# Designs tried in a protein design chat: VHH binders against Fibroin light chain (FIBL). Part 23

Target 1, 244 residues: Fibroin light chain (FIBL), of Bombyx mori (Silk moth) (p21828)
Amino acid sequence: SVTINQYSDNEIPRDIDDGKASSVISRAWDYVDDTDKSIAILNVQEILKDMASQGDYASQASAVAQTAGIIAHLSAGIPGDACAAANVINSYTDGVRSGNFAGFRQSLGPFFGHVGQNLNLINQLVINPGQLRYSVGPALGCAGGGRIYDFEAAWDAILASSDSSFLNEEYCIVKRLYNSRNSQSNNIAAYITAHLLPPVAQVFHQSAGSITDLLRGVGNGNDATGLVANAQRYIAQAASQVHV
Below, E stands for the ipSAE of ESMFold2; O stands for the ipSAE of ESMFold2 at other seeds; V2 stands for 0.75 times the mean of E and O plus 0.25 times the DockQ between their complexes.

## First folded at step 12 (VHH; framework vhh_nb_b201)

Design m_SV (from k_DL with G98S I103V; at its last look DockQ between E and O 0.32; V2 from the best seeds 0.00; counts 0 for: pae E 11.8 > 2)
Fold by ESMFold2, look of step 12:
Structure m_SV (fold): chain B 244 residues (1-244), chain A 122 residues (1-122)
Amino acid sequence: as target 1 above (244 residues)
Amino acid sequence: QVQLQESGGGLVQAGGSLRLSCAASGFTFSDYGMGWYRQAPGKEREFVALISWRGSTYYADSVKGRFTISRDNAKNTVYLQMNSLKPEDTAVYYCAASDLIYVSESEEYDYWGQGTQVTVSS
C-alpha cells in the first residue's frame, strides 16, 4: 500500500488554543504531523476535526476520545498490535449475538488498561519525542495481530445506537482501514471500532473532559503526567459503571 | 457506469505549465475523494496529489509547491495545475476516485481514468 505524509498541516499556522474541542484536537494532531500515515487516517482526522466543531457534547466527546487513541497509535516508531481492541470487539459482538456478555465484561479490564498505556504514550510525544520514535507500540499478542474480528457486526451495533451523521462517513473510511494490508491502518481501524461500541463509547462520553484536558496539555507542549493520571482515573471510574 | 476522462496533457518545455482535467460521470462527484497518480516508463505508478471530498489537499514531496490540485463539484471535474515542469515529470497521469465519499490508500481507489501523457522536454 502507498502511504502519504501529511503536508498541508505543516504549511498551515497552528490553531489558537481556545479550550474548545476543535482547537484542542487540532493542536494535538500537530505532534504527529511528521509520522507516516495513510490517506485514510488523514480523512479520519478531517472527520474528527469536524465532529469536534459541532455544538453537541456527544460529537465532541467522541472526537476527543478517538483522536487520543489514534495519536497514541501514531506515536511509536514501530506499530504495536490491535489485540486488546479486537478482543473487546469480538466479546461484545458475541454478547450481542448470544445474550451473554460475561466475555465482554472480562475483556474490559485489559482493553482499558491498554487505553491507559496509550494515554501515557501521548504524553511521551512531548517529554521524550526523540526516544519515542524508536519505540515499539504496545502489543498484547494474539492470532492475526488483532485483524480478526466481526467488523460488520460491530458497526451494525454502532450505527444502530446513534443518529450521528458522521458515523456513516466514518464507517466507510474505517472499513477501508480494516481491509488495508497495512498494520498501522488495521490497528487504528480496530481501536476506532472498539471506542465506538455503545458501552465503550459511554465510558469515553463520561471521561471526555479529562481526555480533553490531557490533549490540551500535550497540544500546548506541557508535561501532562498528572493529566494522564487524571484521565486514567476517570476512565476507570466510568468503566466500573458499564452496562450492556 | 463510472467514467473518468483525463485531458490537458501534451508536450511542454521545461519550466512550462500544464493544467490537467479529469471529468467524472456516473457517480455523485461531491461525495468522492479524487487523486492524481503518474507512471513513467520503467517505473511503478506513484502518487502525485489528492483532494478529499471536503477539499483538503495533499501532495507528494517531489511536486509540492509546483503542482496544485483543485476540484469543481458543479462541473464534476478535478484539476491538476502543474507549474515549473521538469523532464522528470514526464509520465502518463491518471485520475483516480474512491467509490465512497472518502479518499483512501491508492490500492483502495475504485475507479481509474485512461491516462493522459505529459512530456516535458528541455
Scores: ipSAE 0.000, ipTM 0.295, lowest interface PAE 11.8, mean pLDDT 83
Fold by ESMFold2 at other seeds, look of step 12:
Structure m_SV (fold): chain B 244 residues (1-244), chain A 122 residues (1-122)
Amino acid sequence: as target 1 above (244 residues)
Amino acid sequence: QVQLQESGGGLVQAGGSLRLSCAASGFTFSDYGMGWYRQAPGKEREFVALISWRGSTYYADSVKGRFTISRDNAKNTVYLQMNSLKPEDTAVYYCAASDLIYVSESEEYDYWGQGTQVTVSS
């Protein structure tokens, strides 16, 4: 039986999962063979492992959330699109420029719905691995498939919100994914960028315990249906409290 | 000019060992991830091993436990120690480098060597 770690807004732990977030991430990455990843994706994996082992709680939470999203995307037989991520990125950067975040607030539902669908795919690695090859990733539909957004404005905001050297390294790698001709790489760039927008990162900061429990359950080969539902609940709860 | 030069290939008996080297020049070696790929006749080029700029290593399942990638930043060289070689390891082995701080390049390796032949007999 897994222990569910869910923290209130007023409770700031030092480490996710008693310092075991790095091992949880490492076991989760084992579901994707290294031969199925580009070099840029392998370097994202390395930065996320470092963030999980050496970072503060916020860095660990971000590493867990990004790992879950990326693994789910890479495991689908037919990739989805990144439209929910692109919409939230553009709405946020428009809000930063204009001072009006109404569009950003409206974009959060579709984005976190998309995140929730990806969490379902993670559990499928355990309960239906033979059929995941034929699965279709979630798609929202938009011009460019989610490749059209103001990447640099988003990353200006991300980097301004933190002094983390991990984010500077991640920026360089994600920019390679963003500029790639490979649509899967472009999608991953959008997912990572959206995850790191400061208000979105707060959601994952608050829900990281439940996402970690999910990844541990899956990494141990357990049916994690209840852990998916729990993670989706805590993400939705945290998302409803977003302040912009 | 960037240059990657492989060496150490050759003919070896099954069960034997071989050590490939790749000397690099024309870039700041310590900022780059280094990898090995191989291509057998009539097959697509496939991933063998990667060592990141931070020293983390990754391997294809087919070579895990038999091959070891390492780097020497003082010599600007990456190595592939190949043990317990099998006839199916026969291929041209390519060294590759990725500029992880160069944001305009593709997601693949930026630079490739010319390759060195490894042939495992018996």
Scores: ipSAE 0.000, ipTM 0.288, lowest interface PAE 11.3, mean pLDDT 81
ESMFold2 (binder alone), look of step 12: mean pLDDT 86; pTM 0.876

Design m_TT (from k_DL with S52T S56T; at its last look DockQ between E and O 0.51; V2 from the best seeds 0.00; counts 0 for: pae E 7.9 > 2)
Fold by ESMFold2, look of step 12:
Structure m_TT (fold): chain B 244 residues (1-244), chain A 122 residues (1-122)
Amino acid sequence: as target 1 above (244 residues)
Amino acid sequence: QVQLQESGGGLVQAGGSLRLSCAASGFTFSDYGMGWYRQAPGKEREFVALITWRGTTYYADSVKGRFTISRDNAKNTVYLQMNSLKPEDTAVYYCAAGDLIYISESEEYDYWGQGTQVTVSS
């Protein structure tokens, strides 16, 4: 095996924090830039940077929320599983198919609890980076580790909810992550898919300001413990308002 | 039948330029990331350059600023423009294609070409 230095003296300088969502997520990505990433993950990073540069809040909010989820997953030294994401995906698609969303609502607590713990891992990149290499990502335990779910039904619902060209591009690359033999890639596919389910995306739309503040604090090298607590609170509040 | 066919190698004087091409067939080229690796005698194969399916490029420190990777999806071809060549660049250059492989692991690319020799004389 060989390693590469993706950032050297000949590379583009680190982005300046200009207060915009695009600089916020670009600076946050620097904290996991030395982690092993597939080509597909690099392409997702580019899509999310483009989305964050759009003038509309919905694109910016989606890019911020997805970036936070992916960075949190890449932060732990040993990947967890995707069971919380797979459960919410399957419960949602079953609800669409049957007209009964009770299972979907039951799946939200574990999923957003998982998201909240992952936000704390993002802060640990700044305050305890040495300890993260020993950390194990959160795992709920389920058959298959959450890698198998109704991917196409979920993305049919996602794409039907929006005319965004970014979602079409994202579908193509997330499908590659879903079909990978690599468990990190599979987990990231599940996280992105779950984040983009229309009712879940609404939660992140409402809480994206607090997530942006968290990523900005971390991107500036600051201990963001209070910002994590705020983001967790706003996510929980928005999640309690979910309507399908 | 998958094929990656490199061309454009040869003997060149130090300070000179070469352009390598890699023509691909037997797979959906636009879905793949493409890379160049090289191996000098007695050395492990090492990363040179990578281009993602969206066109983003990455380079080894030793070639940054001198080499440029590019792709033409209409022609199913990836290129490596090598300028300001040095004797240290002498190696067999391999084209590689990977859908979802870690960029730090050269062994994980799905397909490899047979290689083309680049020799840089002083």
Scores: ipSAE 0.028, ipTM 0.482, lowest interface PAE 7.9, mean pLDDT 83
Fold by ESMFold2 at other seeds, look of step 12:
Structure m_TT (fold): chain B 244 residues (1-244), chain A 122 residues (1-122)
Amino acid sequence: as target 1 above (244 residues)
Amino acid sequence: QVQLQESGGGLVQAGGSLRLSCAASGFTFSDYGMGWYRQAPGKEREFVALITWRGTTYYADSVKGRFTISRDNAKNTVYLQMNSLKPEDTAVYYCAAGDLIYISESEEYDYWGQGTQVTVSS
């Protein structure tokens, strides 16, 4: 269902969950068994919980959006690929080098479509837990499965946009995920990297309230089908306004 | 070049305590998660405890409330405090360092110690 008066596209909430985004994230993480997490992923989880405990909206929004994407990737029994994220990363970094962002804008639809499909996987933790073993993560197909992108150029751009100590620590961890031989780790690395690109991060900044509602619903054990649809709609609306 | 050296094992009566130490060298200790695993004769190596880079701890159900993992990054050392020991805790205990593996898959850790024997008599 569509929420009216909860959020508008012109008004960004100052506090996603009254300083309690960490509790929303923690409840959502409980649906993923610790044995399904690597040590690197446990460290990202710790960083995101600390980020969610900050008093500012931007930190909370980033933590919520990253958590949603990571949980989605961990919930699929069969990993998808990183192709949509890699395309966003490569087209963005090419745009930074050339000044031409047409390719980047074309990459956003497939990427946010991929994100939207991943949001459905989060809801399936509650409504179809017995079927998750056979679920397949979204895959778009490309050479290398989405492992081929300019990781360092992307992170140069990310770190240049902020002095956040969280981003510096996160870079080190995500680089390890990027270099892993495990495809799920690679997909998570690509998602985090794509998410944190400055114009992409703005989409999640604007849609974070709806993603928080989804995580809260799932964390409470509720069927969140309407919340998934709402989050997908806000993401699509925010993505249509991207400027570089 | 990389070394993980366990110490503190030995023989102890049921209900007793031991403190295991693992001294690390040859890598940036504070960048790694540190874990303890154990292997009893004829059994597969099993997870005991883990402490992350940031100090968050995880435990196997069989040791929760009895064992405590901790780390001292200034001394490049991880510890396992083992209380209320039972005969079924008898095993070789291994220290491990890594960050990219699933905690249930011990063979994928980057570095392993040689092990220290813990024997708990009834």
Scores: ipSAE 0.044, ipTM 0.529, lowest interface PAE 7.0, mean pLDDT 82
ESMFold2 (binder alone), look of step 12: mean pLDDT 85; pTM 0.874

Design m_W58 (from k_DL with Y58W; at its last look DockQ between E and O 0.45; V2 from the best seeds 0.00; counts 0 for: pae O 8.6 > 2)
Fold by ESMFold2 at other seeds, look of step 12:
Parts: sequence; structure tokens; C-alpha cells
Structure m_W58 (fold): chain B 244 residues (1-244), chain A 122 residues (1-122)
Amino acid sequence: as target 1 above (244 residues)
Amino acid sequence: QVQLQESGGGLVQAGGSLRLSCAASGFTFSDYGMGWYRQAPGKEREFVALISWRGSTWYADSVKGRFTISRDNAKNTVYLQMNSLKPEDTAVYYCAAGDLIYISESEEYDYWGQGTQVTVSS
């Protein structure tokens, strides 16, 4: 099971509650030059904007969290960035197969620590536009990058958690990213997949308010340093409550 | 067999317009992004425009405001409306299909057309 700290309604950002997360996402994506994306990534962007246009909190929260994860990865670059994602995916799928989630629980701290550190790099979109292809953070190493995990087992678990038409469409596109010869595409597939693992998605569901504030700040060209710190705090708090 | 067939090229005077078409067959057109590239003699093939499978568009800076890409999924066809043509637009224009290709990386498209010549005279 997943245990989640309850948040008061006062912690839900107006944009999510008003059904306007799509505008926040669109503004944030404008800081990422389209030539730095594959056509498949542009299609994921479109799916996430459509998902953010739904009236329900869960769809909007998922779209916001995935958008932040992709933008953070594009800001961080290639070296070792997706290895934390691949490790959490492997640990989760091993847990599903074996019934023993101890390895997955151990992988959460390093994964969310990496996510939090990478959120610091989102300011690079405002401060240093055009520097998306290089990581400035420490590598969380594995030799294989974003390709060493059981993609199909992970997506079996993701799709079993919800009968969402958006998730089915997203699966097809993310599978193309996973199978690409381009390592950046592989890394993005790993991050999207990791964000959608059911226990991980619940952490981001709880953190969506702070993540929305961060994306709004980035989309408006504002210094996001304080917004990153706030998102890091809520992610860490939600991650500490995960029970599997 | 997969086919991309361009049409609509030709000779046009500067300031004129052309509409290129690319008819696709042999794959599920609605699943693919479609792009236009061009190559002038002695130059590298360069990006012109793309349209995602969901309809979002992107353009090279040199054609923004003058060219419009569109798609008709019922006809399996992508179009490039080219207005206010200049002599520097003279090139062979190619359509391409793919989803995994970064816009700057023309060699990774899944399918390419044969090209259609566009010549803009002074």
C-alpha cells in the first residue's frame, strides 16, 4: 500500500484547482527550445497539455509532475542522469515479481534526492538558455544509462493502475523513445516511466502544488530558486511516507 | 510498401506562392510526425517545418511567417503552403516521417520522399 500525508485544501495551487494547469505547462515548455526535442517528445508534451486540461486534480497533477521531470532532465543533460530512474524502475519491477519491495524502498531516497538536485538545474532555463545538453549535477552512476530496465514490466504495472486513455497513448510514444538509438530519448523514456510507477506517482501527486508553482515561475522567466527549495521539501516529505 | 510522394513543386516568380503536398501510404499516418526539409545545390539538407501527430508545428527561422505546414489525416497527406517566396527558397523539398528524430538530426527519419524541385526566379 501507499501511505500519503494529507494536505489541506489551502495547499492546492489556484491553477490546479481552477483547471488551468495546461497554461502553466505551456508557458514552462516555451523555455525549452523545440529544436532540443524529438518529434516524440513534442507528442508527449501535447499529451501532457491535454491531460492538464482535464478538470480533475489527478490528471492535472500527473501532467505537472511529468512535465517538471522532463524539463529537469533536459536541463541536466546526459551523463548518468537517467541511471537513478533506471534503478528505481528495476527495483520496483523486481519487487512486483518477488513480492519483496525492500530494494525498491532503498532506491527511493537516492532517486528522489537526484530529482530534487536536478530541480536546481531548472533555473538554467532562465539564467543560461540553450545549455540543456550538459549535466551540471553529480552523476548517479550506472553504465547503461536510460536503457537498462524492464520497460514492459514497468508499463504493465503503470497501465494496471489506471484505465487512462492518456496513459495508453503515452505508452506507445514512450516505447518509441525507449527503443531509440538516441541516448537522450532513452533517458527521457526512463524518467517518464519512473515518474509513473504507482508509488512514485503518489509522491508527485502530493507534491503537485509546489511543482506547479515551480513551473509557473520558470514559465514566467522568474528566479525559481525558492520554488525549487519548496518543491524539494514537499517531495522529500511525501517520499518519507511511502509504504509498499 | 511505404511511400512518400511529393508534388506541387515548380517554377514561380519571387513573391509568389506554391503549395507542396506529400501523400503517404504503407503506414499508419496518424501515428507519425511529418516534416519538410530542403536542399539547395552544394548545401546541406536543412530543416524547414514539422507537424506532430497531434498537430503542433515548428518552423525554421528563415521561413516563419511565410510557410505553413498542415496535415489531413483523412487523406494521409501533409502540406507545405509557401508564400512570399524568395530566390533563396530554391531547393529540392523532401517530406519525411518519424517520431524519434530531433529536429536538427535529419538522418534518423524513418521514411523519406523522393523530393520535388522548387525554383524561385527573380
Scores: ipSAE 0.089, ipTM 0.526, lowest interface PAE 5.9, mean pLDDT 79
Fold by ESMFold2, look of step 12:
Structure m_W58 (fold): chain B 244 residues (1-244), chain A 122 residues (1-122)
Amino acid sequence: as target 1 above (244 residues)
Amino acid sequence: QVQLQESGGGLVQAGGSLRLSCAASGFTFSDYGMGWYRQAPGKEREFVALISWRGSTWYADSVKGRFTISRDNAKNTVYLQMNSLKPEDTAVYYCAAGDLIYISESEEYDYWGQGTQVTVSS
């Protein structure tokens, strides 16, 4: 379960990057346009551009965070795994069923640590573009490589927490990625699902500005090492404050 | 039964234009990505263009700026507008449908048409 933040009029969050989040993620996508993709991945890219174009901060923050995760998975020459995502998904859904979230709280450190590795990989697109194609994506190792989790229970919780029509459309597409025989598609499905779990989404809601700065730096071809470190710091701070 | 039927092929002089059509039936067209592939004699089938469920497009480098893919979900039809045609565009053009197709892995496509011949003379 998640508590929806309530704001007074004086505390309404400002738009990310003066409402230019869609432009930022569009430029970032250019770095992975030559990467082999499925039709389903192209549909996710379009949904995220539409979300980034909405006038509300929550949609923009969600689009930015998901885009950062997907770009990292598309960039490595040999895909990594999604074990950190699968663990946080299963720990959360177990918590929802049992009322005991101790396992979920324990899964957050490894998951956000893995997110930090993905953010560093995004910067490597600029620093070491020729070398990255030979790289191996981050892998923790587990049964099924991160394919074994309760997809439907997770999405029940995600959809119950929001009235967004974009999430209903995204569910249909992510389910196709989940059922794919391609490991990169499976990884993207797991990371999108994990990013949208209500308590995880709140971390990214709070960290979206720093992630946007990173994507802008990379999208402009700049070494973003300092921006990676800053995004990792904001994510760690927000993650330490998760209440479930 | 699923059917993909290409039309609009033919003989054209270099620099000319053709518009290919692919009429689809037997599946929910709006739920599928659609693509065009081509195969010249003695060569492997190669990617030309695709259009996703939401209308996003992707093109082979050899046709960018000259070819345009589009879809009409009301007519269950995908189109390929081919401008500034060159002799090397001569091939059989195939319509394909799928929702998990990776551009480089043609064996993952769910459905294929019979093909239509495009011949570009010098």
Scores: ipSAE 0.156, ipTM 0.567, lowest interface PAE 5.9, mean pLDDT 81
ESMFold2 (binder alone), look of step 12: mean pLDDT 85; pTM 0.869
ESMFold2, look of step 13: ipSAE 0.006; ipTM 0.370
ESMFold2 (binder alone), look of step 13: mean pLDDT 85; pTM 0.869
ESMFold2 at other seeds, look of step 13: ipSAE 0.006; ipTM 0.401
ESMFold2, look of step 14: ipSAE 0.044; ipTM 0.481
ESMFold2 (binder alone), look of step 14: mean pLDDT 85; pTM 0.867
ESMFold2 at other seeds, look of step 14: ipSAE 0.012; ipTM 0.369

Design m_Y13 (from k_DL with E105S S106E E108Y; at its last look DockQ between E and O 0.62; V2 from the best seeds 0.00; counts 0 for: pae O 10.5 > 2)
Fold by ESMFold2 at other seeds, look of step 12:
Structure m_Y13 (fold): chain B 244 residues (1-244), chain A 122 residues (1-122)
Amino acid sequence: as target 1 above (244 residues)
Amino acid sequence: QVQLQESGGGLVQAGGSLRLSCAASGFTFSDYGMGWYRQAPGKEREFVALISWRGSTYYADSVKGRFTISRDNAKNTVYLQMNSLKPEDTAVYYCAAGDLIYISSEEYYDYWGQGTQVTVSS
């Protein structure tokens, strides 16, 4: 079929952009492949590529949303904190324990606002690649920097909500990120965990198309300003509809 | 009691090949990422290759296409196959293990081997 030869005979070619979630994710990851990453983050990347290759929309949507969150975090030269993620995780697990989700519902607006701001960082890979080392990730400044949350209770809920074998493997890897001495790894663990909380995952399930378009734009080297705005709009719409 | 023991180094002519081995003991090998680093005289130690606990590989640009890292979890051993060797590959090669070794940083390596000398003559 269609072949794009963008490389010399001796260069290892990147995945062809065929528009499918797996190729979109793979090309987006290549844009940040020179960024300092832990082996555990590389393993998450592999799981997400495998999830994006599945035939079901839920796996594809989850892979796309998590990839966007991780790439956004890796785009900043100075990492922020994971306080928004920790807050939504703790509010959710408190709700599961108590039966009262009012705190969780209150945490969603700030969390998705934070997610929307993180999408702006993805666009920096295209607009200002030379300035990335000076950019600062979002930071809310809570005790522990976002490390203080009930990781196991959150993952119990995540795993109970899905039969996906990828989530079981991902749990093991994200636990390594959670237990890391490195703050970037800890932040990524918190954001992955928050993204996978069942009500949060519903938002990303509904907004995944716009996030896919954003990752495609970034992966192709295009200015993604309009795609960021579109993804932010779809996330906000989905968040309002989940009624959490 | 953790040990990483490199072997397979030696003298080889330019264009030749060597295979380095690193035998590991004293930790759960399959839970660790493994890497190879090298240090030429008077230079800082530099990254060569790594392999994750799941088997994903990454290489320094200077060795891509010539070196291959692999692991055998049943033997607790990581390998570095070095082909098309050049005089600039001359160095002491170190095996390293870490749960969260960063590609560009030595900061989080838990264990290091003693090293094996590789000398590539012209």
Scores: ipSAE 0.006, ipTM 0.352, lowest interface PAE 10.5, mean pLDDT 80
Fold by ESMFold2, look of step 12:
Structure m_Y13 (fold): chain B 244 residues (1-244), chain A 122 residues (1-122)
Amino acid sequence: as target 1 above (244 residues)
Amino acid sequence: QVQLQESGGGLVQAGGSLRLSCAASGFTFSDYGMGWYRQAPGKEREFVALISWRGSTYYADSVKGRFTISRDNAKNTVYLQMNSLKPEDTAVYYCAAGDLIYISSEEYYDYWGQGTQVTVSS
């Protein structure tokens, strides 16, 4: 049994050390061994720590949500695929070009289902650390594993919708992950790209409080089963506002 | 033509210090992560230290607190300051450059140097 604290959707819950998102992120990242990170992932980690140190909620929320997703992907010893993310990316960019977003709306359920499955993996860092290398990432199954999609069109939309200088630097790094031979790197690139699409980013903006609680639990070495379930619930609630 | 050239190796007594340098040319140095690896006779090459293109540093547990990696983008050079050297540190030290590397895996490095010998006498 666990007790779940209620937080305002407009607030980042405080860390026990300094009560900032940057401390929560830093402690969660420490749980992932540096030998399990590529240099591109280390560079993303640096950007997200800087972003979490900003005074505005949007930067902090984005850094928290991206960190949770990346750590979840790194917790899968056997990578899943990028199919759910690629579908939401392609459906969104098709919608921008055509004015028809029906395909994008249909892609959201599978994508947020995929996100929820990945959040289950983050708890494995705490409860089954010796078995992480054998855990399997979620896979939807599609031709090519979802490694190729409308990457540049998606990032054009992401950069046009935000005044954040961090996203320009992040684009360069994510492009390196997108072009990697490594499937885990490709999956992370697709996840970050899908995550930052404006309507998707709004879901994570609204659910950031629950994701912060999850990362705090993981960073403190606590069994986060209840916190994963809570984050999944808040994400589903926020997603229902987009998926109409 | 890409070139990584190590220097600064040699023979030192246990407890001593050495500073390795790796001069880079033929690529945009500031865009790359730079790392040091070492290989002792009869052993697999192992990670020593990494500095990201943003400047964050990472170390193998065996060298934490004793070795310091740094970079000078104006000189296209990465350094490894090695203090409190032990006979177990005896190896050929290689610098490497990569965009996408796994710290425990060499397959993603783009460029490697020729190596410089470090020998620590007991």
Scores: ipSAE 0.012, ipTM 0.391, lowest interface PAE 8.7, mean pLDDT 82
ESMFold2 (binder alone), look of step 12: mean pLDDT 85; pTM 0.873

